# Designs tried in a protein design chat: VHH binders against 8-oxo-dGDP phosphatase NUDT18 (nudt18). Part 6

Target 1, 325 residues: 8-oxo-dGDP phosphatase NUDT18 (nudt18), of Danio rerio (Zebrafish) (Brachydanio rerio) (q568q0)
Amino acid sequence: MDSQSSILEENLEKILRGEGLEFDSVAEQVDPVTLRKNVCYIVGAVIFNSKEEVLMVQEAKRECYGRWYLPAGRMEECESILEALQREVREEAGIDCQPITLLLVQEQGPRWVRFIFLAEETGGSLKTTAEADDESLQAHWWDRKSPLPLRAHDILSLIDAGLKYRRNPWFPVTQPVDFPCHVVCQRLFLTFISSRADADDRLWLLMSNNNTSHHPRLPIVVSFRTYISKAVSKLIEDCMPSSYISVHIRGILGVQHNGRIPGKTDGICFNTLVLLENTEEGAEIGSPPSLETDCYRWQEVTNQGLKAKIIERIKDGSVLPFQSL

## First folded at step 5 (VHH)

Design r06 (from a04 with Y101D Y108F; framework vhh_7b18_3)
Fold by ESMFold2-Fast, scan of step 5:
Structure r06 (fold): chain B 325 residues (1-325), chain A 124 residues (1-124)
Amino acid sequence: as target 1 above (325 residues)
Amino acid sequence: QVQLVETGGGLVQPGGSLRLSCAASGFTFSSYAMGWARQVPGKGLEWVSYIYSGGSTEYQDSVKGRFTISRDNAKSTVYLQMNSLKPEDTAVYYCARDLGDYDSSGYFEYFDYWGQGTQVTVSS
């Protein structure tokens, strides 16, 4: 049996479980990302009490003074994503919390990324007006029905997402993992599904043809100047420009972050599930599009169990949502 | 009132060099990222380079290794050193202030203030 195929299958299973893999890129040399210099990460919390009231904080910032928002703020140097979340909730709301899952990752290019969590209260006391400071004026449990002057309405969809997940989870618990990474990048589960009425579905993954590597690798795309989603589209355009294929980012299977090491970079790697679909006048295609490069190859997933898992994640949308703003 | 004034444009031969300067006023220059964008004749605006408040830089792929962005916070000036110029670099070059401050609501816009532009012409 091919030992490289066995290693690939093991790595695919790890990614499907939300685990990290070593970042090894034969990409163009790029400057490391660093908080406060060339990248900004925001963490935000959706926390409900037993009555399904959502935790809100009253803003102390001049630009939005007195308006209400979810506990949220910028990640600082030398902290993990989870540490940033717990710090922001404590500073703004007085509450200790534990994350349940990521609900949503949003981006505005690789310079700004927001991680929204569903979390639960584990202790502390609601911040009162007597405790008002530069972080916030107070915290409150909002019934979502009473009038409340919001800083912005963007959080309403975040609250809804948290409520839906709490009642009926549609993707597995997904948590960021501390893992070395010096840039903002995506490791791509770039998939093609061949479906015919008379046959079982076949699944293909795009693999990197890196002769300097001893093992098969999923493609890694690095982006720090444009939308993260655009980097995926550019890779497809470079590999199969003559194909009538649309690119769909289904979501994120896992998040790796390097932020805990003092004086190091704040790189992030998203394990990203991507589906290619025929866009125009296509017949049912038994094979993926021909590649116009030797840098990549298509690998059929023949392991029945692994194939079924990946296809189910794609078709059910059972994956952490990812949104470009 | 925020003002950005570009200088240093002109006519240059292919393979030549030009240094663009952008003098900024009306805001705390050191707190903002700055960028350069260009308007190619008959085409839309395209981003060229950024320099963050902390000094980190980014470049469009077509200018990497040829262009260098820098800043002098004491003079409130951002520079674009352009080497190995090509006819395709012919454009009006604009200095712009990047919004720079991302808030928790996710408000982001590439540039909030623009200069009047300076013409760069590379003739063969």
Scores: ipSAE 0.014, ipTM 0.319, lowest interface PAE 7.8, mean pLDDT 82

Design r10 (from a04 with Y107W Y110S; framework vhh_7b18_3)
Fold by ESMFold2-Fast, scan of step 5:
Structure r10 (fold): chain B 325 residues (1-325), chain A 124 residues (1-124)
Amino acid sequence: as target 1 above (325 residues)
Amino acid sequence: QVQLVETGGGLVQPGGSLRLSCAASGFTFSSYAMGWARQVPGKGLEWVSYIYSGGSTEYQDSVKGRFTISRDNAKSTVYLQMNSLKPEDTAVYYCARDLGYYDSSGWYESFDYWGQGTQVTVSS
């Protein structure tokens, strides 16, 4: 009844707008991830006041006692990413906040992810030394110039990312959306672009060959036993092992998570934009790499408006940054 | 049941060498990054060196070129080879387990288990 290409175009538009899609449970045989046992999510906030001073927290922990850092902490059971962010900022700095956008997603190993937000103050009162507790000693607005003993200098690049976005946004506002997921996985916009001087750009997406679905599906790769970036590389190796190609993870289009059901929905689904470049000498110019599997197919994007949007996001890097550490 | 046990500390002359060992048990050693930190009596904890699960290494500037961190996954042991020791290197040295993530709270908070420490004294 429904045209597969029409449904695909609707789903692509939803992802490009930062909206979520229901998770298909394609990885039923993989054990669910569980917060505190085999997966850890860190949330951190970059918050500026009207003077462009950044919110800082003085550490209470023995190992770094008295040193300053951004408000940040570990996500707990039965909360969303945004709830974790607002809780950590309130506990450490006394401030109520509203997230503006994700600034950066970082990974390390198969089970660790850090979400950095640009957020704004909406209320509360700055934590004082009289309120010192196990969460923090106090909070302070830092002018970014005065000497302040930092716990680590990695936050300087995070603060800079926040300033850059605040002054000149280079990707659309990207917020986590509430969709339950039981594994750490990626839904891939795996793209190939043909750009000839005498022709319009052509765009292909890798699609799953699942005939049991009423909707065309983008590939989903599970990252539980590997780095998120390595899961993409594994899919490429499985689909096109004989191809001489460069794989470029451009960034994240969306983050899907709902951790409110303990032990059942601690997973995350990233909607990930990936560009493939064919580097093989003598390879067919302007064609996507040949697939060595029947599990996937190349689908050309012929809708001119949708094609232009996707190519623009790729070429301009207009996507939430993703870093593998 | 996670345990980290340091050995190899002692008294050494300036310019001398020591090799510290940290025997780990109670977890899958090969899956974790490991580090060494030191504390001068009456002072704060100072990070010294770090080795990722994949074998990449990092060093604090004052020990770079003098200290070498290494690991033996088959023996569940991390090592710190200390050469050209200075009186300023006198401290209690701690082995620490890292979950292998770069967290928002920096190096110190990423270490979740610590050994008992081993004393290194550099004196004439």
Scores: ipSAE 0.014, ipTM 0.204, lowest interface PAE 8.0, mean pLDDT 82

